# Ledger of designs, part 12: VHH binders against DegV domain-containing protein DR_1903

Target 1, 288 residues: DegV domain-containing protein DR_1903, of Deinococcus radiodurans (q9rt62)
Amino acid sequence: MIAVTTESTADILPLQLGYSGIHLLPVPLGHQGQVYSERELPPDQLVNLIRTTGEPARTLAIDDEVVARTFEAALQGSKSGRLVHVASGSRFTPHFEVAARVAGQFGVRVQVIDGGTVSYALGVQALHAAHLADQGADFGQIARALAELRERTLLTFAVESLDFLRVNGRIGNVAAFIGNWLGLRPLLAVEAGEVVSKARVRGQAAAVRTLLSATHQFQHQTGETLRLYCGHTIGGEGAAEQLQGQLQAVYRDLPAPLHPLGSGLTANVGPGVVAVLAFPRRFGLGHA

## First folded at step 1 (VHH)

Design S5 (framework vhh_8pnl_2)
Fold by ESMFold2-Fast, scan of step 1:
Structure S5 (fold): chain B 288 residues (1-288), chain A 121 residues (1-121)
Amino acid sequence: as target 1 above (288 residues)
Amino acid sequence: QGQLVESGGGLVQPGGSLRLSCADAGFTFSDYAMAWYRQAPGKERELVARIYSGGSTNYADFVKGRFTISRDNAKSTLYLQMNSLKPEDTAMYYCAAEYTIDSGSYEYDYWGQGTRVTVSA
């Protein structure tokens, strides 16, 4: 089977790693001149550091040598001697460019896919790649399947503040929402490899209502049974539980599990976030 | 998308009345702001009336005092009572479920297929 790697910021579930062999490329976190891994600075500690110091945290560039070591480690577990790396969207981070450059040193053994997204949506692509690899798919088949999955994925979310995206240099597509929005919660989506602004709403109930509506529209546009996830950062648990309850009232036979989001995403979007991730159920997620 | 179903349109004389209904076909109705829009031939859609989840209402100046918007959350139905109808009210009337009220910015989640209202002698 082809081995699969993705970024630590993909918020992938640990239980899948035991069955699919997915290796994580560590994305470092910076705070006040100190460098941390996501494991060293879990979301609750990250949020406490930001609140206590008044200073933001950032995701940092990955060194070429760290990328090379990650690829070498993953290849040691590859029966085919081949690896596919699924990178966060090239318009969100420099990680795709770095991974593609380093992969050139491995010839045909390592190939890199631009995931065009972030967080658990990226994680889902990596899990699906592992599922296909387990079934004997080649690189071309995996790349085509992930392109289809990207076109059929909904990722939309409500943030408490745009300041976290601004500090990390990710507000270019949503800058128009800054200014006279005091008391409003921005609603954002990932579309065509970019963060886009959808709305500004007042309060948690309106934010949850918007996410539910987006999910309902998406289900009817695709015409397929969906997998649903209610994502949240620290402080967004109540909103995510409300969203879960409302999704399950509409889609009674579909689970909509809560999914805690990691430190890399928290650094970029902040605490208090609630999100919905949806995609067709036919896209399998790893070997079980 | 056809998840909202409008009904109640028809032909009436000037000064007549009609009541439009909009039924929810599969989402949580009580969580949405609901609105009626209209579109005359060759013109863009314009807001007629809006009712928020909490019951507050907003009306276009050209229908104030003549139209009344209401909702029944238990029946998942939106209504528009139209009185003192004028030839200028002739249009396709559309129901919309909305998540935000922000001028010029993504004010709708769902649109129905519309119901025709003709006011003519």
Scores: ipSAE 0.000, ipTM 0.094, lowest interface PAE 22.7, mean pLDDT 80

Design U1 (framework vhh_7uia_1)
Fold by ESMFold2-Fast, scan of step 1:
Structure U1 (fold): chain B 288 residues (1-288), chain A 121 residues (1-121)
Amino acid sequence: as target 1 above (288 residues)
Amino acid sequence: QLQLVETGGGLVKPGGSLRLSCVVSGFTFSSYEMAWVRQAPGKELEWVSSISSSGSTIYYEDSVKGRFTISTDNAKNTLYLQMSSLKPEDTAVYYCARDYGWSGYTYFDYWGQGTQVTVSS
């Protein structure tokens, strides 16, 4: 009943958009004064562009007019005349603030939720919101369910370099990790709407082992059957496949699909990233 | 720089015709689905028509079928909307929009500034 919107950087797969009916706010990419959509600059081309020019790419704020038009279009498809927008974490991006401001023009018809996260962890919240909306849930029920999902979500990842987060202004609490690089890979997590540092390890095998360990601790903490995803940016495919194999060896009856991460996230974390996303299976994603 | 520029709007009497044009620059026009979307005074956005990147697959909103024709000229990077048998209900700002390529008709990543169409006696 209630329509759902989120951001193009939520890394939701095209098939999932098709069955969920989720509408996306386009997050623009900027590079050397040129503006691109994520479709125009897919991750491999983005990485090549950064390497050949030596200049970073950034995610940009969404224009108020684009947000307003997208909300109006989504509301046209809503039989209840209501819309919930799930925004990336307010401490990561300006998108929540822009969406909340624009939503004011619509009164009670448009409600904005601070997703407190990014990438497919945000996408999962939007998919779950759509699933609940299809079951007749009201805004309050959706908001409470997403708050519970946020508290029961593990998003942990290994980066090759902190430079991408630094140049995009998202380094925050992990700035202390810039010193003494010497071949160490930072292990980061999203907790309470912030990027936090968890470990520094040498090499891919150690990074994969640390992600696996984090998953085991999370499984023990929740005591629930999990949905598992092995995320990666360009160059991280091998590490993600290794993680998948090790997760499947431990959790034999649980799929742990590879999940490619888009250009918006790649601009912020760089190539060569491997991630684990985990949350209790009871948070349904519709046909997912 | 991506740019969509609409022209061709104006005042027309019921039963009249107008042709809207949208000139595109800054991206490969022939690689994207394009659409016309309108907004009547005090109303929400309403999708009007879409055309595939090849120009071979075309869709219309039910109320404009048989009256409006969408087309492209890839050599000129131009999208058109030929409107006939115009009704007062067609009064709106008409926007040219580029489809992100992810959803059927309601998700557009770039929009023009719009052109006003007023159907009045």
Scores: ipSAE 0.000, ipTM 0.158, lowest interface PAE 16.2, mean pLDDT 83

Design U10 (framework vhh_7uia_1)
Fold by ESMFold2-Fast, scan of step 1:
Structure U10 (fold): chain B 288 residues (1-288), chain A 121 residues (1-121)
Amino acid sequence: as target 1 above (288 residues)
Amino acid sequence: QLQLVETGGGLVKPGGSLRLSCVVSGFTFSSYEMAWVRQAPGKELEWVSSISSSGSTIYYEDSVKGRFTISTDNAKNTLYLQMSSLKPEDTAVYYCAKEYYGRLSWGFDYWGQGTQVTVSS
């Protein structure tokens, strides 16, 4: 089987890493001149560090040596001697360019896919790749399936502040939504490998309602039964639970699990975020 | 401690130009993102433009793109807004603001007193 790697910022849960065999390329965190792994700064400690210092954290570029070591470790577990790496969107982060450059040292053994997205939307691509690899799929089959999944994925989220995206250089096309009114929350989406602005709403209830509406529109447009995830950063738990309850009321018998988002994403979007991730249920993730 | 003083406002005819200045004291100017924000009579606050501490990253509200230019002079601790092709809808009190980073809220932690810009024939 082809081994699968992705980034630590893909927000794959420890249990999912265990059953999938996915190896993570660690994305380092920077704060006030200090470098941390995500293990050294889990989300609650990261948020506390930001609050106590008044300074944001950043995700940093990955060293070529770290990428090479990660690929070598993953290849040791590969029966076929082959590896597919699913990278965060090349228009969103520098990680694709670094991974592609290093992959050149491995020839045909390592193929890098531009995931065109971030966070658990990237994570589900890696999990689907691992599922297909377990079923005997080759590189081409995996690449085509992930391209199809990307085109049929909704990732929409409400942030408390644009500061975190701005400081990390990832504000892009949402700069037009800069402004400061009490309780105003930007509603953003990842589309075609870019962060785009969808709405500005006041308060948690309006944010949740807008995410629910986006999910309804997406389901209507695709015409398929969806897999649903309610993502959150520290402080966004209540909003995510509200979203989950509303989704379960409409899409009866479909699970809409809460999904905690990691430190790398928290550094880029901040605390208090609530998100919906949706894609057709036919894209298997290798678990029940 | 921190003080922001805006000048340069006044009455101008449509199509005219004005240059706003904001002199900053009490902090290392070159270490902070700065912004211009305005409030028209009877309206809410509207962000106009922001500039990074290095001066290399600049953003504008859509209605002012191509007409306004934000810049800094670190040696003088001064933020500028060059306004051209002014329209009646640009009539507002313009505030210089220090942008806030590092807390859960996005926004401005210090504001100046404002300078009035009136565009009328």
Scores: ipSAE 0.000, ipTM 0.114, lowest interface PAE 19.6, mean pLDDT 82

Design U2 (framework vhh_7uia_1)
Fold by ESMFold2-Fast, scan of step 1:
Structure U2 (fold): chain B 288 residues (1-288), chain A 122 residues (1-122)
Amino acid sequence: as target 1 above (288 residues)
Amino acid sequence: QLQLVETGGGLVKPGGSLRLSCVVSGFTFSSYEMAWVRQAPGKELEWVSSISSSGSTIYYEDSVKGRFTISTDNAKNTLYLQMSSLKPEDTAVYYCARGPTYYDFWSGYDYWGQGTQVTVSS
């Protein structure tokens, strides 16, 4: 079986790591010149740190040595002596480039796939890769399956307003003033390997309605039964529960589980985020 | 080093057209949402239009919808605003602004050009 690695920012749950055997490449967090792991700064503490200091946090570049150690550890657990690494989209982060460069040191043993996405959409690709590897799939089969999954994935989410810029007196706080003065929240999607702005909506109910509408349009376009996830950062729980309820009212036979999002993503999108992740159910995650 | 330079403003008669351009340097243009924001004499800043990094999502203020078209040329690192059926109410200084990225969403609209004057008068 081929071993599978992905990034700690892929928001794979501990139970899923346990049954999948996926190894995580840790992505470090930075705040006011200090470096943290996600374990040192879980989402609630990260949000508290951002709120109390008034300063943003960010994800940082991964050292080549950390990538190499992660690959070595995963290869030790690989019966085939082979590894697939699924990286966040090359247009979002430098992680694909670093992983691909380090993978060159391992020859044919390590293959790196550009996941073209982030967060649990990336995590789902890694979980599907692990499922296929457990079924005896080779590199080419896994790469083709992930390309298909990537083309048939909906990831869209609503973020809170730009209040943070205003309170910190940063240049550009006029844009934050404009957004907050109007009471609008950005609605974003991941499309063709990049983040796109879809709308600006007022309030939680409008954000949830827009995510629901996007899901309906996606289901109609695919014509397939979907697997659905309601993602959230700290403060977004209520909106995610509302989205879950509305999705399950329409898609009664489909679970739409809540999915907590980690510190790496929270650093980049902030608290209060609600998201929908959808893809055809035929893509297995190995928890059957 | 990071720079946004607006051009294409000028004096036009009501019903006329202008094309504004914003050439950017010092960052990966295709990774950012871009926007046009204007300020009319004696008024506050008013958002006009925005375009996603992919170009697939475009939003307009209601007063300009159907008259203005926002577009990008990623190869030239240039943002455009094609303005048609111009009205005296469109008289303003027009600013090009760099929006947030996924990687640093907290930056918001962090870099602005110097502005270009559009005057619609008979």
Scores: ipSAE 0.000, ipTM 0.125, lowest interface PAE 17.5, mean pLDDT 81

Design U3 (framework vhh_7uia_1)
Fold by ESMFold2-Fast, scan of step 1:
Structure U3 (fold): chain B 288 residues (1-288), chain A 122 residues (1-122)
Amino acid sequence: as target 1 above (288 residues)
Amino acid sequence: QLQLVETGGGLVKPGGSLRLSCVVSGFTFSSYEMAWVRQAPGKELEWVSSISSSGSTIYYEDSVKGRFTISTDNAKNTLYLQMSSLKPEDTAVYYCAREGSYSSGWFPFDYWGQGTQVTVSS
């Protein structure tokens, strides 16, 4: 059985899908020169700090020593002496490059996969990798399955402001639209390892409606039964509940659970975010 | 089941013409404002055109005015987009959408179809 690691910003803990043996690489948070773990600065306290100070928080690079210790701890739980690490997209963060460099010290025992995404879409890849490892899959089988899952995943979300992505250097192709759409909510997606702008709308109802429409289009394109998750940051709870209700009216056989997003994601996208994550049900997540 | 099904896309040379169709089922077509929205590779959604439920009020994005014509056939529950003088810049997936638009780039929509690919090249 191959052990699995990913990043704390993969937001897998709220899913609690029976793979508690996945080790998380802690992504540090920075705010006004002070460094925090996500445990030290949970989302509600992070948002209060941002609102009180008027200054956004940042996610920071992980130290090589922390990566090495995380890999060693995970390998102790591996019956095969093998580990796969699923990293956030190499175009989003330095974490893939750091993990790949450190993995070189472990020879063939540690393989690093570029997840090409972030947040709970990355978390889903890690959970699927753990599911396949539990079924006896090798590195190549896991890598191919995650590549397929990546191509068949919808991650679309509405933000209140592009400033949080801009400050963290993760604005990508949406940079051309900074400041041109005052008073509008940007609708963004993760595609081909990049954040892309999909629409701009006024108000929560329009944002929720657009996310529902994106999900409807995705379902038509795939033709498969989906797993659905309604993500949110602090302040986005009401929008996420509206989205959940609308999704359950259309996709009655699917639960579409609410999924609170952690401090690392909140630092990058801000408060008031509502998101949909969708992918074909055939990609198993253990006991979900 | 509520459905919006687009057809009529394809490969055309610059200066060519295409007619896109959107067949609607599962709701009363004539009760809703309908729109065409497109997405070019690597770009955000762009509202193209909308038509009121009565057919009397029509809007176009500036870049398509005089080249594209939106229309409806309520008896067939069908929305059309007649495209002429096509340019490489018109290359996109075209979506039929239910709901009024407030302006280009911030169109609220309720439902849309899977889209139809239009490619303009030599």
Scores: ipSAE 0.000, ipTM 0.132, lowest interface PAE 17.5, mean pLDDT 80

Design U4 (framework vhh_7uia_1)
Fold by ESMFold2-Fast, scan of step 1:
Structure U4 (fold): chain B 288 residues (1-288), chain A 122 residues (1-122)
Amino acid sequence: as target 1 above (288 residues)
Amino acid sequence: QLQLVETGGGLVKPGGSLRLSCVVSGFTFSSYEMAWVRQAPGKELEWVSSISSSGSTIYYEDSVKGRFTISTDNAKNTLYLQMSSLKPEDTAVYYCAKDRGYYGSGSLFDYWGQGTQVTVSS
């Protein structure tokens, strides 16, 4: 049916959530004047580069010709001759604006949705869109379902430093928390298309406890059975495993799989990050 | 070819207002996120505000929220910063900046203007 595209920074590849055929717009990485693909600079190498140079990397705008080429490739696989692109939030990246501009060249064939989020929260929107498209849903049905999913999604994460988010002003309301850490780690969330500060905590054990608490509060708020994912960047594996164990102890019989986050997100949030993604199970991705 | 020219700075009393303008040339203005950043004498560079290429997504540093307004006029290739309720702490050189990248710091912004001096004093 309708083909689906999103960006490589949606971090869908490591988990393989039961759907294939999604085409990814490759988000380039920049570091000290050099440009890399995410494949050329995988997370472990990226973190090593950041540590050895003392300089964060950045994600770059995608060239219009690359977007057009990706859309054409995806359309070739579309039975309906139609494509929906699920873009990272317009408040976070230029990708929505670039995709919308290029989509104009395709007329009615390509529609762009502002996903209002980033990383694997964007990834699950793309996977849900693909699931619905496979069931014969049209553009309007997909857009409505994704809007509902956005309202019922928790994306909360603990970072070691705000330096990675600060660079282009994408930290929103958390700008006031830059500097003067006194050994505290920020706990952040994505809400209404923005990064917001939820807490400052001391140490990884406290960060894990706070993420667990946020998940309990969210489950209580929604009143629904959740689908859970424990995300991490390089250096965050131990915290993510601890979070997974604690979630499985509370939410018996629910999987809470570990989800390695890719180079694009690592450039934006840094190493040592642990995250929780939660949303109601009824937003089907075709598997547990 | 790329040029950013800031104007509108000057001396103003606390509580006063100024409007900064940045005229851009040599690139398609509507294709890039634009920002205002400032540097007070002897201090580090501070980000002030950003606006997306469409003008629909806007961010402010907390200390300027409610006092400053960023806007664009794509037809004039001009970025504005309307500043009100100015404080002595707002004294700085203000720079207009363009960036193609998000979240990174290998190069904060691709291009900078010459800057415009804002001095808030009694």
Scores: ipSAE 0.000, ipTM 0.136, lowest interface PAE 16.9, mean pLDDT 80

Design U5 (framework vhh_7uia_1)
Fold by ESMFold2-Fast, scan of step 1:
Formats: structure tokens, sequence, C-alpha cells
Structure U5 (fold): chain B 288 residues (1-288), chain A 123 residues (1-123)
């Protein structure tokens, strides 16, 4: 069985992390010259720290030594002596490049996949990789399956401000932030490894309605039964509950669980975010 | 006194180059993200480029990518915009601006502006 690793910012803990095949690379958080783990600075404390100081927090690069230690630990748990690392999209973070460089020290034992996405969308790729590894899949089979999953994944979300993505260097092509932005919430999606703008709306109800519309279009495009997750950062729970209720009214037989997002993502997208993640049900997520 | 003063504008022919400078006083320049913003005649304000306080993160409006380069000189408290391959569409008043930190003032936009410098691209 091939071991699987991904990043702490993949937010896989809300997906019931009792699965022993996955190890997490900790992505450090920085604020005013101090370095924190996500455990040391949970989302509510992170948001309070930003509000009280008026200063942003950032996700930081992962040290080569931390990556190497994580790979060694994961390999020790691997029956095959092999590891697949699923990294956040190379257009979003430096983490793929660091992981690929360190993996070179391990020869063929460690292979790194560019996940082309972030957050719980990256998390489901890692869980699917672990599911396939548990079934005896090799590197090539896992890589092909993850490429298919990437092409058939919807990740779309409403932010209160583009400032968090901009400050962290993750704003992509959505960089126009001057003009009539007051009271508008950008609706964004992850497509082809980058953030794209889908709409600009006023208020929670309009944001939720737009996420519902995007989900409906995606369901029609795929023609498959979906897994649905209603993501939120701190302050976005009410919007996520509204989205969940409306999704369940339309897709009565599909659960749409709430998915709290961690500090690493909160630093990058801000508080008050509501998101939908959708992908075909056939992509199994593994189990403990 | 909190000031941003732009220089370097002028008349240039299509395909030409100009270098804009912005001298900052009254705050610690290296502690803030800085931006260039322009306004063409009869148009709205358009963000052009931003550079993080560390200088490690830089963004450009799609229409200027590959043609414009933003940079800083912390010793001189100066922000630069090197403009090359200029087009008539680049004609505008160019403003140096300090980016507003989130959780302070208006969440979107800039909190300190220069007076602007005119760039005219014509034959």
Amino acid sequence: as target 1 above (288 residues)
Amino acid sequence: QLQLVETGGGLVKPGGSLRLSCVVSGFTFSSYEMAWVRQAPGKELEWVSSISSSGSTIYYEDSVKGRFTISTDNAKNTLYLQMSSLKPEDTAVYYCARVSPYWYGESYGMDVWGQGTQVTVSS
C-alpha cells in the first residue's frame, strides 16, 4: 500500500480523519513576525488577532527539513516503501515546488502530484488517492484518477474581500480591486489551477443563490450523482447553513454536510466565506 | 506630513518607454503594500500594479503584464513603474497609492494617494 501525504491546509479533518494512510505537512502561519501552527492559532483566535491588531496573517513556505521528516514518517508506515504526495496547486503556493525538490532526495520512492487546487478540494484528492492505494493501485493509476477528479470538481465560493487573497499573493487574475466594491461580495471559482471571477453580488442571500445556480449547472454538466459539501470560514456558518438547506430542498437524496475550514485557508480568503465543493460520488474517499 | 509625490510622466510615442517615480514621506515605506493606479480621460480609476511590503509579491493588470515593471528602493523611499512598449490606450493620469490594510477604513482600495502624473502616448 502506497502512503499518502498532503498539506494541513487541505482541511481533511472535517472529512473524518481516522484514516491512518494520510500524513499532513504542516503549513505555518505568520503574524507580526511570529510563527504559528494551525493548532496554535485556530480560526476564531486568528480572526480575533487580525481584528485587534489590524494586521493580516499569512501562510508561509514549508521548510525542506519539515517536508523530508514528513516523507520519512509516512514511508515508515508504508508497506510498499512508496509515497504519493498531493500538493496544493503550483499556481497558488510554492508548496508543490518545495515538495518536488525534496522528493528528489528519495528517488522513485516519493512522487509528487500537482493537485491544481486548494483547501478541501485538495483534501478530497488526497483521500481518493488513499482509497486507491488501499485497493493496491500504483503511482500511475493514482495520478490518472486524480487528474480525472480534478477535471470533474466544482469549487466555488463567496468572499467578503479580495484583500486576503491579494495580501497572501493568491489573487490570480481577479486583481481589479478599485471602483464600486462597497457592499459587493465576489463569487470566485478554482478552474484550471487558478482563481477566476464568476459574479459580484450584494448580501448573503444573493451569494447563496449564485452558489446554488453554479451547483445546478455543474450537476447538469456531469450527469452524475454528486457528493456536496458546504464550506465556511468563521463568520460564514449562517450562509453555509442557508446554502445547505436550499441544496437539500433541491437535491433531497444528497447529503450536503457543513465543512468548517481551517486557519490556513481563513488567512488566505478571510472570515465570512461560504463555499460549495461538488464532485461525482464514484470518487471514493477512503475510510479508517 | 503624509505625502506621495509622482514624477516621470510626459509625452511619448507608441512603442516608447517611461519610468515613473513616487517619493514617499511621513510613513515607513517598507511597511506597506504600494500600488500604481491610473485614470484615462473620461474613464473610471483602473488598478495597474501592486507590490508587497517585502517586495516578494507583485501583481499586474492583465493589459500591462510583460510591458510594465513595478519596483521599490527602500533606501530612497521610492516606488517605481518602468513602462515599455507603450500604447495609446496607456494614456492616463498615473497615481501612486498606499494600499489600505484590511480591517482598517474601506476594505477595498487605497488610503493615501499622490497628486498624479500625466502620461500621454501619441504620435
Scores: ipSAE 0.000, ipTM 0.116, lowest interface PAE 19.2, mean pLDDT 81

Design U6 (framework vhh_7uia_1)
Fold by ESMFold2-Fast, scan of step 1:
Structure U6 (fold): chain B 288 residues (1-288), chain A 122 residues (1-122)
Amino acid sequence: as target 1 above (288 residues)
Amino acid sequence: QLQLVETGGGLVKPGGSLRLSCVVSGFTFSSYEMAWVRQAPGKELEWVSSISSSGSTIYYEDSVKGRFTISTDNAKNTLYLQMSSLKPEDTAVYYCATLGYSSSYWPKFDYWGQGTQVTVSS
């Protein structure tokens, strides 16, 4: 069986790490020249630090030595002596480039996949990879399955402000909306490895309705039963609970669990975010 | 200091019922999303059910939906799993677990108890 690694910003829950055996590359956080782990700056402390100083926080590149040590540890737990690393999208972060460079030192033993996404959308790719590895899949089978999962994944979210994406250099195709309208919430999606703008709406209720509508449209497009997650950053709990209730009213037999998003994502999208993550349930997560 | 203690397991015939309890100590129970997970001998860990920290949101794995009921008693810091219409396939060690906030995790911070054995056989 192939071992699986991904990044701490994949927002995989502790219980899921326990049963999947996934090892995480720790993504450091930077603020005013000081480096923190995500554990040292949980979302509430991170937001308070940004608010009190008026200065942004950023996710930083992982040291090559840390990557190498993590790969070695994961390989020691691998029955096949092989490892696949599922990296956050190469257009979003430097992590794919760093992981690919370090993987070169391991020859064929370590393969790196560009996950083309972030947060729990990346996390579900890693969990699916671990599930397939447990079923005896080789690297090529895993890579193809993750490519299919990426193309059949809905990740859409409402932010309170574009400023967090802007200061972290991840504003991309939504830059045209910066500074235009006060009081409007941008609705964004991750498509083809990029953040794209979908709508601008006034207020939390309208944002939740738009996410629900996007989910209905996605369900219709796929024609498959979905796995659903209601993501949130700190301050977005109420909106996520509202979204969950509305999803449960429509998709009676499908769970739509709340999924807290960590400090790495909070630094990049800000507090008060609500998100929906959806994909066909046939993509197994190892009894998640 | 954090402790999860599961009880209530045992031997039961198919179609029978059991109530599992998990007593939580060392933290504020109502601050955590709680879950029941199970593991049959030689098999993968399987999530069974979860309940949000507020108690308002409850989920079940498809194979147990309609047969199992998760609940909490915050005054007693206790999580319950009422199991009915038990099947041989439900035979497993059942663990009580906390679902922590992702930003505070480390691979070793899977807070789960020692487990309680449920055996469903004729």
Scores: ipSAE 0.000, ipTM 0.126, lowest interface PAE 19.1, mean pLDDT 82

Design U7 (framework vhh_7uia_1)
Fold by ESMFold2-Fast, scan of step 1:
Structure U7 (fold): chain B 288 residues (1-288), chain A 123 residues (1-123)
Amino acid sequence: as target 1 above (288 residues)
Amino acid sequence: QLQLVETGGGLVKPGGSLRLSCVVSGFTFSSYEMAWVRQAPGKELEWVSSISSSGSTIYYEDSVKGRFTISTDNAKNTLYLQMSSLKPEDTAVYYCARQTYDYLYGSHAFDIWGQGTQVTVSS
């Protein structure tokens, strides 16, 4: 059985970590010269810290030693003596490059996959990899399945401000939209391993409608039954509940669970975010 | 066929008023956010006002607040812009636009535009 690792910023729920056996590579958080784990600074406390100090928090680079230790721990639990690491997109973070460099020290035992995404979209890839590994899949089978899952995944979200992405150095191709349309909320998507701007809208209702429209278009294009998640950061709960209600009205037989997003993502996108994650239901995530 | 038809433009003196209308066909008007966008001679497109699909949330560009009023009549599939206290700086082609999104093709936030109606404010 191949062991699976991913990053703490993949927003995998504690129960899912329990049944999947996934080991997390901890991504540190920085605020005013202090370093925290996501456990030490959960989302509500992170948002409070940002609001009270007026200063944003950042995700930080991972030390090579921490990566090596994580890989060693995961390998100890692997009967095959092999590990697949699913890293956040190489265009979003330095974590893929660090993981790939450290994996070189382990020879063929550790394979690193560029997940091309972030947050629970990355978490879903890791959970699917663990599910396939449990079924006896090899590296090649896992890599091909994750490539297909990436191609057939919708991740789109509304942010209140681009400042959080800018401070973390992850504004990329959307920087051109700064300052031109005051009072508009950016709607962003993850496409081909990059953050892209899809729309600029006013207010929560417009943001929710955009996410609903993106889901309908994606479902029509794939032609498959989807697994749906309504993601949110602190302050985005109401918008996520509105999105859930609208999705369940259209897709009555499908759950569209609310998914709280962690501190790592919150540092990068800010409070008040609402997101939709969708992918074909056939990509199994295991069971509790 | 998706169509937005603007009317009501014309020549007006400073301090005057005009009412622009935009008749919508080919889609469910009450399901979309609608906007007015203008383009002055030799300038870039400037957003003027937006109204939510429910009609309950309305926004204005700062330079037109208190002078312009956006409204809808869902029964007539019509978007309105009531303009008062017009200034020479308001001279522009005014476009009615639908706010919607095609994520698969990366379309702009305003995907359907009218032909525009010319508003000229001069003495």
Scores: ipSAE 0.000, ipTM 0.122, lowest interface PAE 19.0, mean pLDDT 83

